# VH-VL binders against q95uq1: the designs that were tried, part 33

Target 1, 197 residues: q95uq1
Amino acid sequence: MSDNHEEESNVPAYVPGKHVSVDQLKQQDAEDEALKRYKESLLGTGVHAPKDDPRKLVIKEMKIQIEGRPDTIYPLDTKELIKEMKTKPFVLKESCHYKITLTFNIQHDIVSGLKQTNTVYRKGIKVSTEKHMLGSFAPQALAHSVTNPRHGWEEAPSGMLARGSYTAKVVFTDDDNEEHLSVEYAFSIKSDWKSDD
Short names: E, the ipSAE of ESMFold2; O, the ipSAE of OpenDDE; V2, 0.75 times the mean of E and O plus 0.25 times the DockQ between their complexes.

## First folded at step 10 (VH-VL; framework fv_sonavibart)

Design W3 (at its last look DockQ between E and O 0.59; V2 from the best seeds 0.00; counts 0 for: pae E 2.2 > 2)
Fold by ESMFold2, look of step 10:
Structure W3 (fold): chain C 197 residues (1-197), chain A 124 residues (1-124), chain B 103 residues (1-103)
Amino acid sequence: as target 1 above (197 residues)
Amino acid sequence: QVQLQQSGPGLVKPSQTLSLTCAISGDSVSSNSAAWNWIRQSPSRGLEWLGRTYSEYEWYNDYAVSVKSRITINPDTSKNQFSLQLNSVTPEDTAVYYCARETYDFLSGYFDYWGQGTMVTVSS
Amino acid sequence: DIQMTQSPSSLSASVGDRVTITCRASQSIDSYLHWYQQKPGKAPKLLIYYASSLQSGVPSRFSGSGSGTDFTLTISSLQPEDFATYYCQQSYTFGQGTKVEIK
């Protein structure tokens, strides 16, 4: 049986205060074994990431959940898969209810004040742009995930003018406005799920 | 290969409607891989995009905010043409008007074929 | 509302010269920038799309480069027929133009 309610996550809370490297954090605190284990949990797989991969944010998956239908899943764990995503559009029926979950790892250092910006285009004209503040994320063994909308569902547009092909770009930046990830993708809005294209 | 041929009057009186037509050869106005645009050029504004029409599932129009209340762009599939109507013109609408075909590179469009241009003067 | 600024606004050069024209965007536009040539009394003509892709039928002496905010159109060896005004374009916004005059 499937549980489609994935709001709960074991992602650590945002860590405010000074921006400190992972190595500095390990060196600065040795007072308590419990705190030490918690910090190591935050610093799990990401702290030993390869030095030849400088990315702090590594996308793993984009999932489109549609109310009452099977999920559409894009594995994105290679550079080739990320580039190919724009050639593999997904389909939304008019007025369907959907949500999008991104799964990613953080490696090397904490990423502070991560922001997601999603821009949707219709034949080269921007039709929407949405920004979401995601928070801060530390390297850890379990992947992080973010679902939009956080609560409830998004409703796909409907009507004669809404149908057609859309392109989009999602960009992740931090508090210093450094870009960590950019993914281009595509989708169509159609009158029914069976596409007569 | 693809050619755009413009027609329409070059002199229009203030408060009247400017009407231009663009005939397409070597492509279809209903092609789902293109959009059909009007762009004008004047010394004071330079090149200025006015709007477009295109077909995919339905016919769509997009208009520049500066002219949105006065502009209409219509396709004519039987004649393989598209038109521009600009209502309530003033001398500020004096320009060379171009029609153009737009092609897309995922997030952005570019204009690969242009009509010959029509000088339109708005004067009493 | 991304502003596009071209430099220089005009230049004079001799046949055979290497000419460079720049276009600067007020914010990043990745590689989504296009270049046009316009001769007096004629419509603009597409030269380069997606920053560096050469349009069919355009001579190879034309090339484009850049990503982000700074873009360059290069004419490697200026010819007499290259006298024209050159425009960059992003989305539905054009630069103000660069007039190239052959000495």
Scores: ipSAE 0.501, ipTM 0.787, lowest interface PAE 2.2, mean pLDDT 84
Fold by OpenDDE, look of step 10:
Structure W3 (fold): chain C 197 residues (1-197), chain A 124 residues (1-124), chain B 103 residues (1-103)
Amino acid sequence: as target 1 above (197 residues)
Amino acid sequence: QVQLQQSGPGLVKPSQTLSLTCAISGDSVSSNSAAWNWIRQSPSRGLEWLGRTYSEYEWYNDYAVSVKSRITINPDTSKNQFSLQLNSVTPEDTAVYYCARETYDFLSGYFDYWGQGTMVTVSS
Amino acid sequence: DIQMTQSPSSLSASVGDRVTITCRASQSIDSYLHWYQQKPGKAPKLLIYYASSLQSGVPSRFSGSGSGTDFTLTISSLQPEDFATYYCQQSYTFGQGTKVEIK
């Protein structure tokens, strides 16, 4: 009588939360303390959405963190800076440990079910696609930061065939598949940290 | 100006190897900003990408899944050319074959220069 | 695999006509779509790259537009030399072609 304990993986069924607007959240009676706390956490101190910027997600920074190396920081506050980033690839030494942190603001409303899709290309051929569910984000005074991987480090590919120049696009989409942001960047995988100067 | 000049036989017997060469002028086969491609065209299959070769730190090749087991694309830096070998050909491989330069702006490539094309017929 | 569908497969037009060709991708391609012209017995020629960028030497009567999955090639005023087959391309996938014939 082998008791197959089916470990019910209580992966909480991600019930796509009803898109409750910030305004709807403000109107909901504070009877639920948990909801009140959630509202307070979301509604933080008086984050005024800019009237002239209809965007819900505004990228601020991309940070490349490499173990044992200085951080590479790309400011992304302007379209010009985003364009400039494409011309300034960062270098990954093969087999190095790295992570990428994106910093962004949420404006006007809650972005629900934010998903990050990172696609890497080598001379136009897709070599990898990674999808990360980030969660829901509300407007707040402090920018949000998302790091991939969330825990630990990613290992850069190694080997002769891994070396080369890459381009990538990261896209942020919500539960409604609305694209909020796309960022393109470039990097190289090299055998060493020496710039081919 | 970049020019691609194709050469090779237009008739190949079944089970033999199709061999074509593309000579490059006005650019280098070792250019880091380009990839060198083979594309074929037939009434039944339309335009079909076969594969490419390109240089960065090393030489790299990418092949279409449909021909991957039979195809080889090799650069020749000494002659500034690249070749196509397609093994074990069948009548289904009958097509006009093109070499092409692939150029990139950022994420995607396009074919800006083409060879004149070579009609290859697979027949007994 | 990405599929590219062009419409129409063929059309008849007169010199001076406005011609529109559509290309639909089975998946969003982020405007990384290119257009080629091919004449009989010739290799394809690049016309438009990245959905809307005109290739050097291509007449201004050619234009490209679109995003996501739907793209359009437009010839504002068809010229005699424009009777050809047109192809869209994304990555390594080509459309089936649109033949523009003289009416």
Scores: ipSAE 0.689, ipTM 0.839, lowest interface PAE 0.7, mean pLDDT 89
ESMFold2 (binder alone), look of step 10: mean pLDDT 92; pTM 0.945

Design W4 (at its last look DockQ between E and O 0.55; V2 from the best seeds 0.00; counts 0 for: pae E 4.1 > 2)
Fold by ESMFold2, look of step 10:
Structure W4 (fold): chain C 197 residues (1-197), chain A 124 residues (1-124), chain B 103 residues (1-103)
Amino acid sequence: as target 1 above (197 residues)
Amino acid sequence: QVQLQQSGPGLVKPSQTLSLTCAISGDSVSSNSAAWNWIRQSPSRGLEWLGRTYSEDMWYNDYAVSVKSRITINPDTSKNQFSLQLNSVTPEDTAVYYCAREYYDFLSGYFDYWGQGTMVTVSS
Amino acid sequence: DIQMTQSPSSLSASVGDRVTITCRASQSIDSYLHWYQQKPGKAPKLLIYYASSLQSGVPSRFSGSGSGTDFTLTISSLQPEDFATYYCQQSYTFGQGTKVEIK
């Protein structure tokens, strides 16, 4: 079993399959004792699931790290903060090096085959779509984090056609294409840093 | 309050260039809150977006894939207008052509003001 | 590519009727859908933007609803001036139109 996704080290690698309740998963392991042991290790014990919140995936934070600049941190703990994010764009200087970290909790049930789809728009026109397969996550008290890129940096585009204002939407879905979260945000690519935004 | 007034010939021969102009009053072609579009309508294709021009830090154009090789849309800030040129027309380009203002909100825009329409017939 | 399909293609109705027109997107577009009215010989006119927001000067008998893939335009009590063709739009794609005719 290997860890090929950026998440807490106690979560095993991606495990594809149907999404079933934690109790049903434990009961369905009658045919394979090795799979049963794996499922028990994955599921953990002592985690809490808030009874008033049915969400399986709860976003906490988005952080933009820019090489040589202060980090920009968006707390996303509330519906209001998520809604406000698109009104507070961040700035990337063209050709800058950056990475983005999303922090989230998983609650209630295992989420199998979680994927992140990030779609970027320029005034209503889709300009790119990136999809990252994140793997499977069990409920636990500690948050998970995903950083893109996992190693090194991403480079912002440059040139007159690249500069301007962008909107984007990041969506989390599972193997059944069920949507767990959608966040809208905004950014600009500029030729120079205007101020510490 | 915003008005779009179209002008240009309604009859064009095959292989020639269709050329239309849209004059803007009550707004500026350079407005950062708008984009300036050409849309055509025919019985066979219905309403079909052709392309747009808009200004941010510079002028940008976006064109529909179906006409990308033949279309040009240009602003004229001194006359507060924008134009359509569609090269190498065929009878399939026969349609009513509209100019329209697009208002943006993040992921999608809508067309809140339209020109009166110009019927363009392509025939020999 | 998101395709927009309207239904019905046409309908006949009497003054005073409640009329509903639907528009379906091939994938989720949240609430980013707009409605237009077009009378013969005239340009389209914006009625509703973002699925449910009524454009200034449009009578309150017009309303829009829906999110995701399925959207509805409703005319609560049809008036003589409402006999027209109606289009939905998302991004740079329009539906095929729904013609509302007098019965």
Scores: ipSAE 0.299, ipTM 0.678, lowest interface PAE 4.1, mean pLDDT 83
Fold by OpenDDE, look of step 10:
Structure W4 (fold): chain C 197 residues (1-197), chain A 124 residues (1-124), chain B 103 residues (1-103)
Amino acid sequence: as target 1 above (197 residues)
Amino acid sequence: QVQLQQSGPGLVKPSQTLSLTCAISGDSVSSNSAAWNWIRQSPSRGLEWLGRTYSEDMWYNDYAVSVKSRITINPDTSKNQFSLQLNSVTPEDTAVYYCAREYYDFLSGYFDYWGQGTMVTVSS
Amino acid sequence: DIQMTQSPSSLSASVGDRVTITCRASQSIDSYLHWYQQKPGKAPKLLIYYASSLQSGVPSRFSGSGSGTDFTLTISSLQPEDFATYYCQQSYTFGQGTKVEIK
């Protein structure tokens, strides 16, 4: 009588939270302390959404962190800076440990079920796609930061075939599959840190 | 202006190797901004990408899954050309074959220059 | 495998007509769709790259639009030289073509 304990992996069914607008959240009676705390955490101090910018997600910065190396920071406050980033690839030494942090603001309303899709290309051929569920983000005074991986480091590919130039696109989508942001960037995998100067 | 000139036989027997060459002018086969492609066209299969070669720190090749086991694309830097070899051909390989430059600005390439095409018939 | 479906497969039009061709991708991929024109016995010619960018030397009557999975090629006023087959392309996949014929 082998008791097959089916470990019910209680992976909490991600019940897509009903898109509750910030305004709806403000109107919900404070009877639930947990909800109040959640509201307080979301409704932080008077973040005035800019009236002239309808975007819900605004990218501010991309930071490349490499273990044992200085950070590479791309300011992304303007369209020009975003374009400039494409022309300034960062270098990854093969087998190095790196992580990428994106900093962004949420405006006007809560973005629910934010998903990051990062696709890497080599000469237009897709070589990898990574999807990360980030969660829900509310407007707040401080910019949000998302780091991938969340824990530890990513290891850069190694070997002769891995070396070369790459381009990538990161896309942020919500539960409704609305695209909020796309960012394109370039990088190279090299055998060493020497810039081809 | 970039020009691609194709050469090679238009008739190949079954089980033999199809061989074509594409000569490049106005650009380099070693260009970092381009990849050099073979594409074929037939009434039954339409336009079909076969593969490419390109240079960075070394030479790279990408091949379509449908022909990967039979195809070789080789650059010749000395002649500024690249070739197609397709082994073990069958009548299904009968098509017009094109060489094309794939140009990249960032994420995706497009085929901006094409060879004149070579009709290749596989027949006994 | 990504499939590209063009519509219609063929159409008849007159000189001066507005012509619209649609291309649909089976998957939402990057919006890097390109359009080609092919005349009989000739290689395809690039018309539009990156969905909406007009290739150098292509007449302004050609335009491209779309995003996601749905893209459109438009010829604002069809000219005699525009009777041809048009192809969309994304990555290494081509549409089946749309033949524009004279009415």
Scores: ipSAE 0.546, ipTM 0.787, lowest interface PAE 0.9, mean pLDDT 89
ESMFold2 (binder alone), look of step 10: mean pLDDT 92; pTM 0.946

Design W5 (at its last look DockQ between E and O 0.59; V2 from the best seeds 0.00; counts 0 for: pae E 2.1 > 2)
Fold by OpenDDE, look of step 10:
Structure W5 (fold): chain C 197 residues (1-197), chain A 124 residues (1-124), chain B 103 residues (1-103)
Amino acid sequence: as target 1 above (197 residues)
Amino acid sequence: QVQLQQSGPGLVKPSQTLSLTCAISGDSVSSNSAVWNWIRQSPSRGLEWLGRTYSEDMWYNDYAVSVKSRITINPDTSKNQFSLQLNSVTPEDTAVYYCARETYDFLSGYFDYWGQGTMVTVSS
Amino acid sequence: DIQMTQSPSSLSASVGDRVTITCRASQSIDSYLHWYQQKPGKAPKLLIYYASSLQSGVPSRFSGSGSGTDFTLTISSLQPEDFATYYCQQSYTFGQGTKVEIK
């Protein structure tokens, strides 16, 4: 009689905090040292928002990390580079271990409750949808990086039915369901690494 | 120019198998850029996607849940065509059946070429 | 499952009229919406793909717009050959159709 202790994953109910603007946060800091430290940790010294770019979230890079393989890096600083990425699919060997790291800047204000939705398609049919709560991000001098999975590796699907070409879309939304960014990319699942030579 | 020419019987008895063929010209059934679909249309159900077939490293099929247990779509590379088989038909399967090519720019596809349609009546 | 709802189901118009047809998705579908024209006894014909791209050979009087859940097909000046049923489509879901009839 194995007592299956259902570990109630007490995932603390993320209570979406009231969107407090960076300016409001700066005003509140006069009396709360902890808040000041938190702000300093988030904002760093000298974060200037670009006046000519109203975007709150600016993607910089997508990095595909595969265990035992060199990293694939997509620079995403320009619209052209984002478009180019679609034409350069990365390869996943079936059953390989991989993770994806997105690097981005936050500008102007705090993005609260940032959620990443990754949808994978095969010839236009959705084959998977993953949602990840990333958290809240403030403007800072250093770009933010988010890796999925946060811990460990994801295993690429295996088998004949898994092999083929895929397209995907990553969408970043906040607590207000505002879409800040969408990125489309392509990849293939193959039986081996050599087929690309 | 891509052309799709349908053929097959327009009358099927209940519990029998509906069989249609779509011949392709101006494209290949094995094209990596195309997906080959069957869609039907009836007054009661409107336009209804039934399923598709396409080639990559191997042949793949996707079927609508509503017909998945009864449907087979098969490519014939030798004849550059693909077929529809729908087993155990009922009067509810009475419709105009279309083959169509689906094309993708990236994430989503649209049907850019259609067959002429085949009216299939399921009747005793 | 995504549902596609067209409005109106039918309309009467005259030659030269501006016609607008709306398609609403039950979920956000971005720009992955397509429009078809169907005449009696014929297969659907692609008009607009990806919300606003005009299919080759389609007259410029046809246009598409919209994003998210709400999309519009517009015929700027209805011609005699435009009396037909129009369908929106996303993925493998079609709208119920909008019949454009002569007034």
Scores: ipSAE 0.686, ipTM 0.843, lowest interface PAE 0.7, mean pLDDT 89
Fold by ESMFold2, look of step 10:
Structure W5 (fold): chain C 197 residues (1-197), chain A 124 residues (1-124), chain B 103 residues (1-103)
Amino acid sequence: as target 1 above (197 residues)
Amino acid sequence: QVQLQQSGPGLVKPSQTLSLTCAISGDSVSSNSAVWNWIRQSPSRGLEWLGRTYSEDMWYNDYAVSVKSRITINPDTSKNQFSLQLNSVTPEDTAVYYCARETYDFLSGYFDYWGQGTMVTVSS
Amino acid sequence: DIQMTQSPSSLSASVGDRVTITCRASQSIDSYLHWYQQKPGKAPKLLIYYASSLQSGVPSRFSGSGSGTDFTLTISSLQPEDFATYYCQQSYTFGQGTKVEIK
């Protein structure tokens, strides 16, 4: 259903030599400084983070754009709003074109190789799992936004077997498999927009 | 309140079809809030889910992969029942068979009402 | 596949004992775990759903706890009617059971 774009961060490494001269020791210091500057450019001038919030990834909203329809926007910047998302299902008309934009802040440290894994269920039975690489993101004052698909639109499935009510769980992990966020949500696929959802 | 009453033969010959029925009282087989299951139990396999049926816009079925090629579960709305048919049985299908109502908690279901069980022996 | 492992497979206890039964999932299942009691010749009976919620009509001596991979069913003071086999369940998979017997 969605394209999977892998994006990996590079972490340079060096190998110390066994016959080290004074000039080689100075070069090792330069290589350490280069790595430090690389990390600082990813983090910007400084790190602005709340003192009492350990999260590296703080979700702000999820927006569902449907071609020819008003956007559906879920504010997610509190734990209560994240929990309530599953009580506010959205509707996709079969064969509609849509895309999803996620807006989030990064704090404390870079998140490398962020990946979302979305699992869709019908009444407790898994019907699909999709993974999308989002990339690496540094702390900054302005929120990050990621849109899937990156280009064009996704198309909703169609037919009587595709119609119905679905539940889902999306999980966000980094390249160390650390889980940063998990959201449960619901949607339905219907034959027209006349539904009250 | 909700009660599930099973019926069907307790002895089936190998290669034949096992057929059981579960009658529902206190609820409707076509209820949008309930899912209707068959589960079996044997000493060697323990409790084993077989499949389910439920109504939404249409009737849906889901079957365990281990029996998917042999199983059929059908509702009967006029009698407020649902059935199990398991084709081509072998002695490995000998078990106590239960029907059960499922209620789900968003991503996971649990079985809050069970039939009394039917011991089915598959033997020559 | 997520596998459910119960411990112990059986135990012996006296009336009034505190009994603890554990269930471990091979992967995280959040709190989506349920507990059943089964007496000989009877169907299973739901005790606890969503890890810790008591089903209506279940005595308060039964409690459940846990999240992620490790879950516990506790009977605070065992009664004569509690000698039974107990099962955990996640999705459409059941644990192998824990038989609670009289000493």
Scores: ipSAE 0.479, ipTM 0.760, lowest interface PAE 2.1, mean pLDDT 84
ESMFold2 (binder alone), look of step 10: mean pLDDT 92; pTM 0.946

Design W6 (at its last look DockQ between E and O 0.10; V2 from the best seeds 0.00; counts 0 for: pae E 12.4 > 2, placed apart)
Fold by ESMFold2, look of step 10:
Structure W6 (fold): chain C 197 residues (1-197), chain A 124 residues (1-124), chain B 103 residues (1-103)
Amino acid sequence: as target 1 above (197 residues)
Amino acid sequence: QVQLQQSGPGLVKPSQTLSLTCAISGDSVSSNSAAWNWIRQSPSRGLEWLGRTYSEDMWYNDYYVSVKSRITINPDTSKNQFSLQLNSVTPEDTAVYYCARETYDFLSGYFDYWGQGTMVTVSS
Amino acid sequence: DIQMTQSPSSLSASVGDRVTITCRASQSIDSYLHWYQQKPGKAPKLLIYYASSLQSGVPSRFSGSGSGTDFTLTISSLQPEDFATYYCQQSYTFGQGTKVEIK
């Protein structure tokens, strides 16, 4: 389950300074083993994030939705999965309509004015840069979700020079220009979807 | 220095397959900075681009629409070469065939190295 | 579909002459136009890329200019080895050629 909200709307109200550790949540339910087991599955399988983890934003998933096609889903809930994403490119047919949904948790403190900057490269040459305001997000147990574009669909470029392989880098910054995450990924633009094996 | 050396028969009968090979020295057919093209030239049609192959995250092909149903261009990384096959030829396919290296990016491409050319005559 | 038209289709010139060849696009192509020289029995040879950039090893008497729709190849002082046919190219389309002949 994820929140389906606008880039700058549908975010929770500001919740200043509320940080509840996983240990505190487990203590609150210590007398009920069944409820404790359920809360551990909701918060994770008994492995806790280190208290000195500096990340305010922890990405969980990137989903590529293509009009008229099945979704492509990248789990990103470990640093290893984030680093490996660029080795698993996705395919866009030229002129297809697509959108990208990011799912993330906020921890420690509120992140105000979260912005993503997506830069696309072809053979090392920067070919586009897009910036999207995501809004402000407070820490909570349920993950946040943001879909880009905010309205409608993006259209993949077309033509002979547009087809080929691309690399991209998405960077997440807040309104203090603090960088929270950088993810490198890859995709290809093709003239046809080819066989669906 | 990059050199392209062409080989293949210069006489082909109508309805048969024209097959040419371009061997590359001084560069790699799998280079991610180049594309490998076939271009032909005849007095009546001038210089006519036929298609290309190139390697990025995988191998890609682009073919001119007029020949798309009949043409195949394949790389061979082991021999550092690429080929042209043109099926079901007619006398209108009589031309000098060139292979060429293209330097390109998202904005534009140009052909900086050419093979020596192969005159191909389609005649019964 | 962008048409490329070269002018003239042929010209006669003497050694030492300044020669000008033009190429016109049906739509603006910015500076994405390239020039080639072809001698009889030989493959085309790249002279100029991106309208005005001289390819390595090409004599400095060759120059290119223009942007948008109108482009020019200039040979400042024609040499005996410059008698050839010249082509412009944009994308995967070539002009019809301009033959430069000895007078």
Scores: ipSAE 0.000, ipTM 0.509, lowest interface PAE 12.4, mean pLDDT 81
Fold by OpenDDE, look of step 10:
Structure W6 (fold): chain C 197 residues (1-197), chain A 124 residues (1-124), chain B 103 residues (1-103)
Amino acid sequence: as target 1 above (197 residues)
Amino acid sequence: QVQLQQSGPGLVKPSQTLSLTCAISGDSVSSNSAAWNWIRQSPSRGLEWLGRTYSEDMWYNDYYVSVKSRITINPDTSKNQFSLQLNSVTPEDTAVYYCARETYDFLSGYFDYWGQGTMVTVSS
Amino acid sequence: DIQMTQSPSSLSASVGDRVTITCRASQSIDSYLHWYQQKPGKAPKLLIYYASSLQSGVPSRFSGSGSGTDFTLTISSLQPEDFATYYCQQSYTFGQGTKVEIK
């Protein structure tokens, strides 16, 4: 009678924390030192939200980092730059190690439970979807930076069938499933780096 | 103007191979901006995408999962055409088959040119 | 897999009528929806691509709108030649079709 102790992996159900507005956070008497520290970390001094921009998340940059190669940086401050990025695919050599860093500002309020969904397409057919929980972000003077993967490197696919041109869309959503940002980009997987000339 | 002309038998016996050809004019089967598709239509299943072939640095094929084990789509650059081969057919494969050009922009493709269609009946 | 649901499956209308057909995706597909017209014994014909772009040669009475999961094809004034079946499409998935019949 082998008692299969099903270890109920009590992965604590991520109870989405109640969206607490910055204003609500300011009003809560910090009886909890941890909460006070969290407030202090979130309520950076002097972050003025732009009155003319209602967006809570504003992308600034996408950076492609490839091991042993120079970084590819896409400025994304304007709609024109975002459009331009679509026409300038970056190249991944098969089996290379790479990571992507997105830089963005948070404005007006805390964005809670920010999730990144990255979908890759090949000629309009979805080939992969990745979801990453990024966490909660407050307005601060310095832009936030998120790197995927958080640790180490992603390995580019390899093989003849992996080579080719791809398009992708990254979408940022919060706990309420509000879409804050979407970015489209293109890339190629190649056998070597020489084809960039 | 792009034109697609289909050819092939309209009657196939069960367990045999369905074979169709689509001849391209006004474009190249090797075009990097297009994909060449087979789609079928039946009253019971509606419009069903079967698969495609396209060229970039090499030839690629995508097949719908339900037919993947039985389907082959081959380009013929010398004749500027592409073919459909569907093995081990059953009466469920009875449909009008269309070849189509897919134009792709960024995240989605659409079918801007179609063949005239070929009714294929699977019957003993 | 994304499912595409059209509504209605069929409708009856008269010449001159405004006709509206809806397509709903099971997941957000942004604006990457396309519309086709099919007449009996003919191949589908592209009408609208990317939700709202009118294909060359298509009459201006046809229009498309929508985003996310919900899309609409509109015929502002139905003509005799517009009695057909209409399909929405995204990627490799088609809707079940909407037959527009004469009342």
Scores: ipSAE 0.688, ipTM 0.852, lowest interface PAE 0.6, mean pLDDT 89
ESMFold2 (binder alone), look of step 10: mean pLDDT 92; pTM 0.943

